# Ledger of designs, part 57: miniprotein binders against q53ft3

Target 1, 195 residues: q53ft3
Amino acid sequence: MFGCLVAGRLVQTAAQQVAEDKFVFDLPDYESINHVVVFMLGTIPFPEGMGGSVYFSYPDSNGMPVWQLLGFVTNGKPSAIFKISGLKSGEGSQHPFGAMNIVRTPSVAQIGISVELLDSMAQQTPVGNAAVSSVDSFTQFTQKMLDNFYNFASSFAVSQAQMTPSPSEMFIPANVVLKWYENFQRRLAQNPLFW
Key: E = the ipSAE of ESMFold2; O = the ipSAE of OpenDDE; V2 = 0.75 times the mean of E and O plus 0.25 times the DockQ between their complexes.

## First folded at step 7 (miniprotein)

Design n12
Fold by ESMFold2-Fast, scan of step 7:
Structure n12 (fold): chain B 195 residues (1-195), chain A 83 residues (1-83)
Amino acid sequence: as target 1 above (195 residues)
Amino acid sequence: SPIQEEFEKLMEEARELFYEALELYEKGDKEEALRLFRKAAELYLKAAELAIKNNDPESYKRAIRYAEFAQRYAELIQRELEK
């Protein structure tokens, strides 16, 4: 149903379903992540009146998860970009013996998606500064995301002769992906907030 | 309690049907997905009735929430099949 993308990493398209209305993606080495993109795959829509609330979680100093609401995805807005750098447990931590912090093992953060009624979602307030506030930062991140998505999709391009028959899989022509990419770049250049 | 154990059994059976229905819907098997979402909704509603009789409002709300979700998915698929 959902996908999660971090610039410079392989896209994740297989969320772990932990309840009827709850889906989770793991984010290893989360301290290196500034932005995440959450999006709907387009395989199925939300039912009328429903959407997804997007949460971010990292372990606190005691190893307990701290969940924060980042924002929402809906049928009308099926993709969202979130800045998480200001929400990380290691952010702003300065240490006079800084070299001693280098040996810490990175913890795994999570993106959670909760499927909810739109009226319930409207009553909730995302944490401050999670939404991208800078047009320049947004444009740079979006361009990098587009490049990574196109490169990822293209890495699976095969000729018809190389295809293994698989009735349960769907395929899209590489040319369609290229056309979408070019169209999106053009629109982004005209208005970075068009989506 | 026996009532709470029956409630949990109904919720778990409904959950498995819900998960299977969602997977079938994503794979394009709309008719079977519709059938399973409707069955899941029936089981969630039965669980909700048990929660009421057991004076457990939190379990009631959870069962009703999932029954509503299953019903909304079923309505969506039904409309898609009509076109």
Scores: ipSAE 0.706, ipTM 0.908, lowest interface PAE 1.2, mean pLDDT 77

Design n13
Fold by ESMFold2-Fast, scan of step 7:
Structure n13 (fold): chain B 195 residues (1-195), chain A 83 residues (1-83)
Amino acid sequence: as target 1 above (195 residues)
Amino acid sequence: SPIQEEFEKLMEEARELFYEALELYEKGDKEEALRLFRKAAELYLKAAELAIKNNDPESYKRAIRYAEFAQKYAEIIQRRLEK
């Protein structure tokens, strides 16, 4: 249903489903992450009147998860860029002797997606500095996402002679992926908000 | 209680069907996904009835929420199959 992308890393497209309406992506080594893109794959649309609330979770000084609302994705706006570098907590929360008793360092954060009614989402307030609203920044990150997706998909390309048919596998011709990528780049160049 | 155990059993059975339906939908098996979403909705509605009998409004709300989700996904698939 969803994908998660960090610049310079392989895209994640297999969220862990933890409830009928809740999906989670792990973000290892999250201290090095400044921005995260959350997007819909296009395989399953939200039902009419529904969307997804996007949350960021990090472990506090006691190892307990702290969830913050970053923003939303919908059928009408199926991708969003979030700045998470300013949302990491724990600065000045531990006295020197307390740090000596920490046997593990939090290294994995999470992106959570909760499927909700659009009316319920409208009543919620995201943290004020998470969403990236600059068109130029969005266009640049979207281009990097497209490049990453195309490179990822191309890494699985095989010739007809190398294919072993399997009833549990679906195949998409590589040229269809290439055509989609080229068309999307062209449209993005003409209007960064065409989608 | 026996009612609570039956409720939990129905919710878990419905959840398994709901998860399988989403996976089938992603794989493009729309007909089977539709069937499983409808079956999941039926089980969630049965669980909701048990929650009413057990005077448990929070469990009722949760069961109804998931029944509505399953029904809405089924509606989307049905509309696409009719095209």
Scores: ipSAE 0.578, ipTM 0.871, lowest interface PAE 1.8, mean pLDDT 76

Design n14
Fold by ESMFold2-Fast, scan of step 7:
Structure n14 (fold): chain B 195 residues (1-195), chain A 83 residues (1-83)
Amino acid sequence: as target 1 above (195 residues)
Amino acid sequence: SPIQEEFEKLMREARELFYEALELYEKGDKEEALRLFRKAAELYLKAAELAIKNNDPESYKRAIRYAEFAQKYAELIQRELEK
């Protein structure tokens, strides 16, 4: 249903389903991540009146997940770009030249997607710094991301005649990726704030 | 209790059907996905009835929530098939 992209890394399209309404992507080495893109694959939509709340989770000092609401994806806004750099743990603990102290860098975070009623989502307030604030920066990053994702996905495109059946592998029709790409570009061109 | 054990069994079976239905829907098997979402909703509703009998309002709310979600997915697929 969902995809997750970090600049410079392989796109993830296979979320782990952990409940009827909950999906998770692992983000290893998350301290090096500034932005995360979460998007719907276009294979299935949300039912009417539903959407997805997007959370960022990192381990606290006890190894327990700390969830932060980043924002939302819906049928009307099927992708979103989030800045997570402001959500990283204590800066003093991360200082590499601190005298005789061990830097505790959490190595794995998660993106969580919770499928919720739109009315419930409206009662939630995302963290203020998660959304990309500059329209110009957001538009430039989004276009670059779209181009990179489309080029990456297209590099794996094969005709049905060229496909070797594999039960361990899921294939997404190139037409679905193209439709998502074209729809997103069109909407971005018409209104850079549509997401 | 026997009621709690039956509740947990129904919720587990409903979850398996829900997961299978969602996978089938993603693969484009709409008719089978619809069947399984409807079956999952039925089991969640049966679990909700047991939660009421067991005086467990939190389990009731959870079962009803998932029944509603399964029903909404079924409605979506039914509309897609009618177009």
Scores: ipSAE 0.691, ipTM 0.899, lowest interface PAE 1.2, mean pLDDT 77

Design n15
Fold by ESMFold2-Fast, scan of step 7:
Structure n15 (fold): chain B 195 residues (1-195), chain A 83 residues (1-83)
Amino acid sequence: as target 1 above (195 residues)
Amino acid sequence: SPIQEEFEKLMEEARELFYEALELYEKGDKEEALRLFRKAAELYLKAAELAIKNNDPYSYKRAIRYAEFAQKYAELIQRELEK
């Protein structure tokens, strides 16, 4: 249903489903992450009146998860880019006597997606600085997302002669992926906010 | 309690059907997905009835939420099949 992308890393398209309405992606080494993209794969839509609330979680000083609402994805806006650098634990000011060394749990954060009614989502307030504020930053990240997705999808391409019949597997012609990539890149160059 | 055990069993059976229905829908098996979402909704509604009889409003709300979700997915798939 969903995908998650960090610049410079392989795209994740297999969320862990932890409940009927909840999906999670792990983000290892999250202290090096500035932005994440969350998007719908396009395989199925949300039912009418439903959408996804996107949360970010990091371990606090006690190792307990702290969840923050970043924003939303919907059928009308199936992708969003979020700045998480200001939300991470472990950033602090130095004092005159030096920094304290604190033993922390492993540096793994999570992106959570909760499928909710749109009316319920409208009553919630995302953290103020999570949404990307710059068109240039958005364009650069989107280009990296497109490149990463195309490379990922193409890595699974096989010729028809190499295909093994399997009722549980889906195959998409590589040419269709390439055409989508080229069309999206062209449209992005003409208008970065077309989607 | 025996009622709580029956409730959790119905919720787990419904969850398995819900997960399978969602996977089938993603794979394009719409008719089978529709059947399983409808079956999941039925089991969630049965669980909701047990929760209300057991004076457990939190379990009732959880069961009703997932019943409604299963019904909304079924309605979506039904509309797609009618096109």
Scores: ipSAE 0.597, ipTM 0.882, lowest interface PAE 1.8, mean pLDDT 77

Design n16 (at its last look DockQ between E and O 0.47; V2 from the best seeds 0.00; counts 0 for: pae E 5.8 > 1.5)
Fold by ESMFold2, look of step 10:
Structure n16 (fold): chain B 195 residues (1-195), chain A 83 residues (1-83)
Amino acid sequence: as target 1 above (195 residues)
Amino acid sequence: SPIQEEFEKLMEEARELFYEALRLYEKGDKEEALRLFRKAAELYLKAAELAIKNNDPESYKRAIRYALFAQKYAELIQRELEK
């Protein structure tokens, strides 16, 4: 029903179904993972009125799982990218021996998917430290970055009347930047993954 | 408690039918999957009745939730078959 992808690893497509409505993927060496993609395989959709709440679990100092809501997948939004790097329990803090790690014990986190009523999912709040990177979120982030770049560059624009000659500098007409910005926005709206 | 033992037996039987129904649906055997989802829902509902007799509202809620889940899959498959 679900797949789980971490960059540089094989796609997992065989979730452990731990209940009728709950699926789990194991993430060994989770401290090296910053993002995870959860997606529907397309073989079994959610029933109408239902979707999936996606959780991340890491072991606490006692080895007990700590579950945190990352976000959601649905038939209408069948894949999502989640940032998990800020959610880990880790010994990454500075100390006098920070470069020496002579013991590596297994650390296994989990991605859990719970099938829920959409109304119930609407009442759930993802962890505030988790960034949800869906196709829509990626598009929104990219759009904000483009807006920021255009506004920044255009704040330094000068007319020819204001220009001081400088033979060592090259200039780009401001309308070229605008045209690139408008073309990129249009392409991103048509296909958020074109790049 | 004999009522609790029968409740857990029904829940286990319904779960096995539910999992087999999912496997059949993925394999493309929609008619048999539909039958098994409906049977699983029936058994979950019987378990819910036992939870009422046992005055166990948490077991009742769990059984009803899974009965509804099985019924939702049955409805999905039935609509696909009517296409």
Scores: ipSAE 0.159, ipTM 0.670, lowest interface PAE 5.8, mean pLDDT 73
Fold by ESMFold2-Fast, scan of step 7:
Structure n16 (fold): chain B 195 residues (1-195), chain A 83 residues (1-83)
Amino acid sequence: as target 1 above (195 residues)
Amino acid sequence: SPIQEEFEKLMEEARELFYEALRLYEKGDKEEALRLFRKAAELYLKAAELAIKNNDPESYKRAIRYALFAQKYAELIQRELEK
């Protein structure tokens, strides 16, 4: 149903379903991540009146997940870009005297998607600093992200053609990636804030 | 309690059907997905009835939510099949 993309990493298209209405993607080495893109694959649309709330989770000092609402995806806006760097460094790095004493081990964060009624989503407030709202910086970032995504997906498609099919993995044909890239680029050119 | 065990059994059976229905829908097997979403909705509604008898409003809300979602996916697939 969903996909998750981080610049410089392989696209994830196989979310782990943890409940009827909840899906998660693991983000290993999340402290190196500034932005994540969440998108619908187009295979399953949301039923009428439904959408997805997108959450970010990182482990606290006790290893317990701390979930934050980033935003939403819907049939009308099937992809969104989120800045997570400010969220994962808010604790500890806010204290200048304490920052030098922190040695962080590699850890796994998660993107969570909760399928919700649109009316319920309208009543929720995303974390403000997660939104990428500057037109110029967003446009530049989005163009680089589109280029990165297309290159990675195209390379994967070439590799897949030479591999034995695996039932544990999903594959995206290069033509689907190209169609998504062209459609998204067209929409971005018409209105950089369409997302 | 026996009512709680029956509730959990219905919820687990419905969950398996819901997961399989979503997987089949993703694969493009719409007719079978429709059948399974409808069956899952029926089981979630039976579980909701047990939650009422057991005075468990949170379990009732969860069962009703999943029944509604199963019904909405079934309605979507039915509409797609008619197209």
Scores: ipSAE 0.757, ipTM 0.925, lowest interface PAE 0.9, mean pLDDT 77
Fold by OpenDDE base, look of step 10:
Structure n16 (fold): chain B 195 residues (1-195), chain A 83 residues (1-83)
Amino acid sequence: as target 1 above (195 residues)
Amino acid sequence: SPIQEEFEKLMEEARELFYEALRLYEKGDKEEALRLFRKAAELYLKAAELAIKNNDPESYKRAIRYALFAQKYAELIQRELEK
């Protein structure tokens, strides 16, 4: 139902369902994470009148989880990007995950999604600066991700002359990747929220 | 207490049905998912009634929340099947 993406890491599509209405992603080495994307997979929508409140938790100095409301995802807004790097020193707020016995390690933070009524969500106040509100920040983040992908993919590029015959493998020309990258950048520049 | 034990039993059974319903819905088995969500909702409502009898408002709130959630999915799926 939900996915979680950290730049430079594999996408997570298997949330731990800790309750009927609660899903959790583990984020190892959370101190190195600046932004996280939470999105709906599109396999299961929210029921009418419901959405998801997105929470972030990190261990405090005593190893106890500190939960903070980041923002929301809905059928109308199926993805959101959050800045979590500045939240590590914040105080915890009321959260729906406090009663959950979730196994945690000291270096692992968590993203929690609580499925709630939209009316209830409207009464909640996300922590300041969590939502990437600026188009510029979002664009920068996306550009960084794109660059990372392009660099990664390009590192495997070989010329035709350098190719070793491998009938069991399929190859994609590097120019196809480049073309995709350029097209994506163009679309991003035109509308940072085109997806 | 016997009431609490019965409550937890109902909640657990309903949970299993709810999780399975979600799985089936994701796989595209909407008819069976619908059936299970409805059944889960019924069990949650029964659990809620027990919570009332046991004067346990927190358990009641939990059961009602899940009942509503199950009902909402059932309604969603039903509408999808009618299209």
Scores: ipSAE 0.762, ipTM 0.927, lowest interface PAE 0.6, mean pLDDT 85
ESMFold2 (binder alone), alone request of step 8: mean pLDDT 91; pTM 0.917
ESMFold2 (binder alone), look of step 10: mean pLDDT 91; pTM 0.917

Design n17
Fold by ESMFold2-Fast, scan of step 7:
Structure n17 (fold): chain B 195 residues (1-195), chain A 83 residues (1-83)
Amino acid sequence: as target 1 above (195 residues)
Amino acid sequence: SPIQEEFEKLLEEARELFYEALRLYEKGDKEEALRLFRKAAELYLKAAELAIKNNDPESYKRAIRYALFAQKYAELIQRELEK
């Protein structure tokens, strides 16, 4: 139903279902994570009048989970980018996962998704420091995607002397990939909405 | 109590049907998913009735919430199959 993505890590598409209406993703080594993307896979839509509330949890100094509302995903807005860096380990917020008594592994954070009626979701307030402006979110996501693509592609770069001749394979010079990346970065900086 | 034991049995059976229905829906087996969501809703409603009889409003709220969700998924699948 849902997916979770952290820049530089494998995408997760298999949430752990812990109740009829509750799903969780584990985020190991969460201290290195700045942003997470939560999205619907498109395999199952929400029924009319329903959506998902997205929560973030980390263990406090006593190992107890602290849940905070980050935002929402719906059929109309099936993906969202959240900044989780800088979230305080203060008091826990009111949240539907408290009744679940979910056991936490130390040093592992979680993304939780609670399926809710849209009317009840409309009355909830996400934590202020998790929200990112639409333009900043788009620019940051695009930048990370470009960086990941460039790094992945360049990891397969070979010199002409290292090429194994194969009639069915194409090779793209690393310089062409770099030029595309630089041109796209320049265009994005001039107009983030040029897509 | 016997009423509480029957309530928990119905709730657990309904939950297993709900989980299986969601799995089948995700797999694309819409007709079987619809059948199981409808059966789950029926069992959640029976559990809600027992919670009322046992004067347990919190259990009633939980059972009725899941009955509603099962019904909404069933309605969604039925509409998809009718297209």
Scores: ipSAE 0.696, ipTM 0.897, lowest interface PAE 1.1, mean pLDDT 77

Design n18
Fold by ESMFold2-Fast, scan of step 7:
Structure n18 (fold): chain B 195 residues (1-195), chain A 83 residues (1-83)
Amino acid sequence: as target 1 above (195 residues)
Amino acid sequence: SPIQEEFEKLMEEARELFYEALRLYEKGDKEEALRLFRKAAELYLKAAELAIKNNDPESYKRAILYAKFAQKYAELIQRELEK
């Protein structure tokens, strides 16, 4: 139903379903992440009157999740980009000598998507400064990100064709990457306010 | 309690049907997905009745919400099949 993308990382399209209305993506090494993109795959649209609330969770000093509302995705706005770099500080997990806090665990954050009624979503306020405000900036960022991902994956696949793949490596046909890229780019272009 | 145990059993059975219905819908098996969403809605509604008898308004609200979601997905699929 959903996809999640971090600049410089492979796209995730297989969310973990944890309830009828709840889906989660894991974000390892979350302290290196500035932005995340959440989007609908287009395989299943939301039924009439429904949408998705997007949350970010990081582990506190005891490893317990701390959830924050970032924004929303709907059939009319099926993708969104969020800045999370300012949201990772918490009680006991960040301080001026953060590198000295070496026992902080776990290192994995999560993106959560909660399927909700649109009327309920309208009553909620996302945390400040999470959503990227400029449509032009989002479109340019998304296009650059898609180009970078496609070029990286295609180049890697071509080089692998010259060698026998190792047992510890995944080998994906370049045409699968191309089809995914073309489909997502086409969807983005069809709706200028896609996010 | 016996009522709470029956409630949890209905909710778990409905959840399994709901998950399978979403999987089938993703796969394109719309007719079977429709059948399972309808069955899930029935079980959530039965669970809601038990929650009311057990004077548990929070469990009632949760069961009713999931019944509504299952019904909305079923309506969406039904509309797609009529095209």
Scores: ipSAE 0.713, ipTM 0.907, lowest interface PAE 1.1, mean pLDDT 76

Design n19
Fold by ESMFold2-Fast, scan of step 7:
Structure n19 (fold): chain B 195 residues (1-195), chain A 83 residues (1-83)
Amino acid sequence: as target 1 above (195 residues)
Amino acid sequence: SPIQEEFEKLMEEARELFYEALLLYEKGDKEEALRLFRKAAELYLKAAELAIKNNDPESYKRAIRYAEFAQKYAELIQRELEK
């Protein structure tokens, strides 16, 4: 039903179902994670009047989970990006994972998704330090990723005159990278959720 | 108690059907998923009746919540099949 994405890691599309209405993704080495994307796979939509509350949990100094509400995913907003780098010292939120409070490995965090009625979700308040999902949030994050990639790749560009034969090296023309960047920007502007 | 044992059996049986229904729905087997969600809802409702007899309001609320969820998934699939 759900997917979880962290930049530089393999996408997770197989959440652990721990109850009829509860799903969990493990995030090892969470201290290196700044942003997490949570999204619906599109195969199973929420029934009318339902949505998902997205929680982040990290182990405290005693290994006990501290759950914080990050935001929501719904049929109308099926993906969300959250900034978690500022949350590891925060206090816990009201959460539906009380029965799952167990001691965990110190470097492993979790994303939890609780399927709720939309009326119940309206009573919940996300933590103020998490960037809640919107088309603008995804667009800005994607723009930053594209800019970082292009700038990094371009910093290694050399002219043909500066190339020396190197049998194990493969070279891609810089203009091909630029064309990809421009095409991706155009597609993102036309439909921010094309991916 | 016998009532508590029957309640737990019904809840676990319903949970297994609910999980299988979600997997079938994800696979695109909507007809079978619909059948299993309806069966799960039936079992959750039977469990809710036992919780009433056992004067257990928290178990009743949990059973009713899952019955409602199973019914809403069944309604969704039924509408998809009618489109």
Scores: ipSAE 0.639, ipTM 0.889, lowest interface PAE 1.4, mean pLDDT 78

Design n2
Fold by ESMFold2-Fast, scan of step 7:
Formats: sequence, C-alpha cells, structure tokens
Structure n2 (fold): chain B 195 residues (1-195), chain A 83 residues (1-83)
Amino acid sequence: as target 1 above (195 residues)
Amino acid sequence: SPIQEEFEKLMEEARELFYEALELYEKGDKEEALRLFRKAAELYLKAAELAIKNNDPESYKRAIRYALFAQKYAELIQRELEK
C-alpha cells in the first residue's frame, strides 16, 4: 500500500502490517538520515473519507519508542517529504501506537502509518520542524546542489585547444556536463521525486 | 474469562480475513477481496456485540472501528467493480 524512500538507500515497498490500520517501516542507522519520503503505491487507494497519519519514532535513552506526528498522506496528496533531523530531543506526540507490542531494536528508527478517518486527522497537529512546506523547497535545494556541481565540474574544462592530454587520462567535454545538467533539471521539473 | 476468549478468537479470525483481503486487493483479485472484507466485517460486528454485553467499551470501540474500515474497503471495491 505504501512506500518509504531515503536518498542513497533502496526504496522500501513492503511495510510490516502490525494491525488492520497500522503499518511500519524500519529505518536502520537513522542518524545519517535527513529526509524521508512516504508515498502511496497506487495499488490500493484510501476509501472515501479516509487517509493516513505519518509518524516517526526513535528509541529514547531507555530504549522506549518516542512517537512524533510528521504529517499526512491522502488520495489527493499521496506523497510527502519530511525532515527528521533535529526531532530526537522533542517530546512524543499523542499517537495510536502506544497499546501495541511492537518489537524494537536499539539503533533503529521507524516510520509508522496509521489509517484514520479524515475528520480525526483534521484535529491533529504535526510537529513544527518535520514537514517540508512544499515539494518546491526540496526541489530548490536540489537545484542549488546541482548548480554547485556543474560549476565545480566546469572549472576543470580545458579551454586551450593546443593542450594535448595524456593518453592515460580521461577528460569530459564541458558541453557534455551542461547537457547532463539540463536533462536533470528537466526531469526534476517534471517530477521532483524522480531521483 | 470464556467470553473474553471468544471475543479474542473472533477478532483474530476477522484480522486474518482482513489481512488476506488487503493482499488480494493489492494483487488485483477484487472479487475475492470484496468477499473477505465483508466476512471480516461480520466477524468484527459479532465481536462488538460480545464486548458490549460484557460491558467492555474499549473492546467494543476497537471492534466497531475495524468493522467500519472493512465495510469502507468493501464499498470501495464494489464501486470499482461497477465501473
């Protein structure tokens, strides 16, 4: 039903179903994670009047999970990007996972999805520092990163035609780097999550 | 108590049907998924009746919630099959 994506890692599409209305993804080595993407696979939509509340949990100093509400996914907005860095010192949110015997391992965080009625979701308040305000903010950050890469790579371009490079060295023409950059920007504009 | 054991058995049977129905729906077997969601809803309603007779409002609330969700998935699938 759901997928979870972290940059640089394999996408997870097999959530552990821990109740009729609750799904969990494990996030090992979560200290290295800055952003997580949660999305619907498109195979099963939510029924009318239903959606999903997205939670993040990490083990506290006593090994107990601390759950925080990050935001929501719905049929109308089936994907969301969350910044999870900086949430470890916050207190837990009111959450529906408290009565469940979910096996925890120390160094592993979790993403939890609770299927809820939309009326119930409307009364919940996500933590202030979790949700990326829009996909546009992440796109702008990614674009600036790509600009920095292009500028760095192009700084190695050989401008003088008379320079004969060593046969054992490979050089990439600057126009090839420009073509790659333009193609990446085009793809990013069409779908900010294509990466 | 025996009535609590009967309640838990009905909830577990309904849960197994609910899980199987979701898996069938994911695989595109909508007709069988619809049948199992309807069966799960019936079992959750029977469990809810036991909970209310046993004066256990928390168990009643849980059973009714899952009965509602099973019914809503069944309604969704029924509409897809009607298209």
Scores: ipSAE 0.706, ipTM 0.911, lowest interface PAE 1.1, mean pLDDT 78

Design n20
Fold by ESMFold2-Fast, scan of step 7:
Structure n20 (fold): chain B 195 residues (1-195), chain A 83 residues (1-83)
Amino acid sequence: as target 1 above (195 residues)
Amino acid sequence: SPIQEEFEKLMEEARELFIEALRLYEKGDKEEALRLFRKAAELYLKAAELAIKNNDPESYKRAIRYAEFAQKYAELIQRELEK
């Protein structure tokens, strides 16, 4: 139903369903994550009058989960980008020890999606500074999707010497994919709304 | 109480049907998904009736909410099948 994307990581499309209306994605090493994209896969829509509330959970200093509302996804707005770097604890070190490269043990956070009635969602207020502007959302989401697609496509690249004869299959040269990626990224950088 | 145990048993059975129905819907087995969502709704409604007899408004609200969700998914699938 849902997908979760972090720049430079493999996209997650298999959420764990923990209740009739609740789905969870694990985010390992979340201390290194600035933004998370949550989106609908397009396999099935929400029924009329329903949507999804998106939550973020991290362990506090005592190891207890803390859930925060980030925003929403709906049939009319099936993707959203959220900034989480300011929401997690320990981000405020600006003192002399803040310049030290201290390796911390990675921890796991979660993205939660709760399927709710649109009327109920309208009564809720997301945590401040989590939502990204529409222009930023287009730019960052598109850039992450471009990165994900290019990485996925490139994982299948083989040299001519390594190709197995398959007359029934079509092949696209890897450099054509790269040229498309570079062209689209350049156009997006010039005008995020060029599409 | 025995009546609360009966309520939870109905809710658990309905939950299993709901989750399986959603899985089948995603796989494209719309007819079987529709059948299971309808059965889940029926069980949630029975649980709601039990909760009201037990003077438990919070359990009633929970059962009615999931019954409504099951009914909305069933309606969506039925419309897709009619096309």
Scores: ipSAE 0.708, ipTM 0.897, lowest interface PAE 1.1, mean pLDDT 77

Design n21
Fold by ESMFold2-Fast, scan of step 7:
Structure n21 (fold): chain B 195 residues (1-195), chain A 83 residues (1-83)
Amino acid sequence: as target 1 above (195 residues)
Amino acid sequence: SPIQEEFEKLMEEARELFWEALELYEKGDKEEALRLFRKAAELYLKAAELAIKNNDPESYKRAIRYAEFAQKYAELIQRELEK
């Protein structure tokens, strides 16, 4: 049903089923991991009205799991990228894995996926700074960002024929690049999803 | 208790059928997956009845939740087969 990907590691497509509605992937050496991608394989969709809540867990000093809600996957948004580096050390006391009493190996974290009703998921708030965006959203953002940069920079570009002789094909004034950077930074600060 | 032991047996049997149904669905064996999801739902509902008799609301809620999930997967597969 689900897959889990960490850059530089083999993709995992065989989650451990710990309950009818709960799936887990192990993340060894998690302190070296910055981002995790969680996605649906496309073989089984969620039934109507259902989706998946994505959790991250690490072992505390006693080997007990500390679960945090990262975000969601749904039929409409079947993949998501999460930043786990820099997640604050804290407890996610309200989570569907609360009854699980698994003592784990030190340095092994887990991604948990809980199948939930969409109405229930709408009432949940992910921990801050975890969700970077879905893979599809990241691709769309990147395209829009590149389009914005190209259009802005190109409006000030001049050919070699319009300049003093030089071996370059095209030149853009440095001030134009600076103006784009300042505008982009301002918009990102106001709304990271402005694309 | 005998009632609690029977409840746990039904839940475990239903769970095995539920997991087998998911595996069959992933492999594209929709007809067999549908059959097993329906059978799992029946067992979860029987377990829910035992939980009520045993005055165990937590077990009842768990059994009903899994019965609902099995039914929703069955409905999904049935709709796919009707296309």
Scores: ipSAE 0.646, ipTM 0.881, lowest interface PAE 1.4, mean pLDDT 76

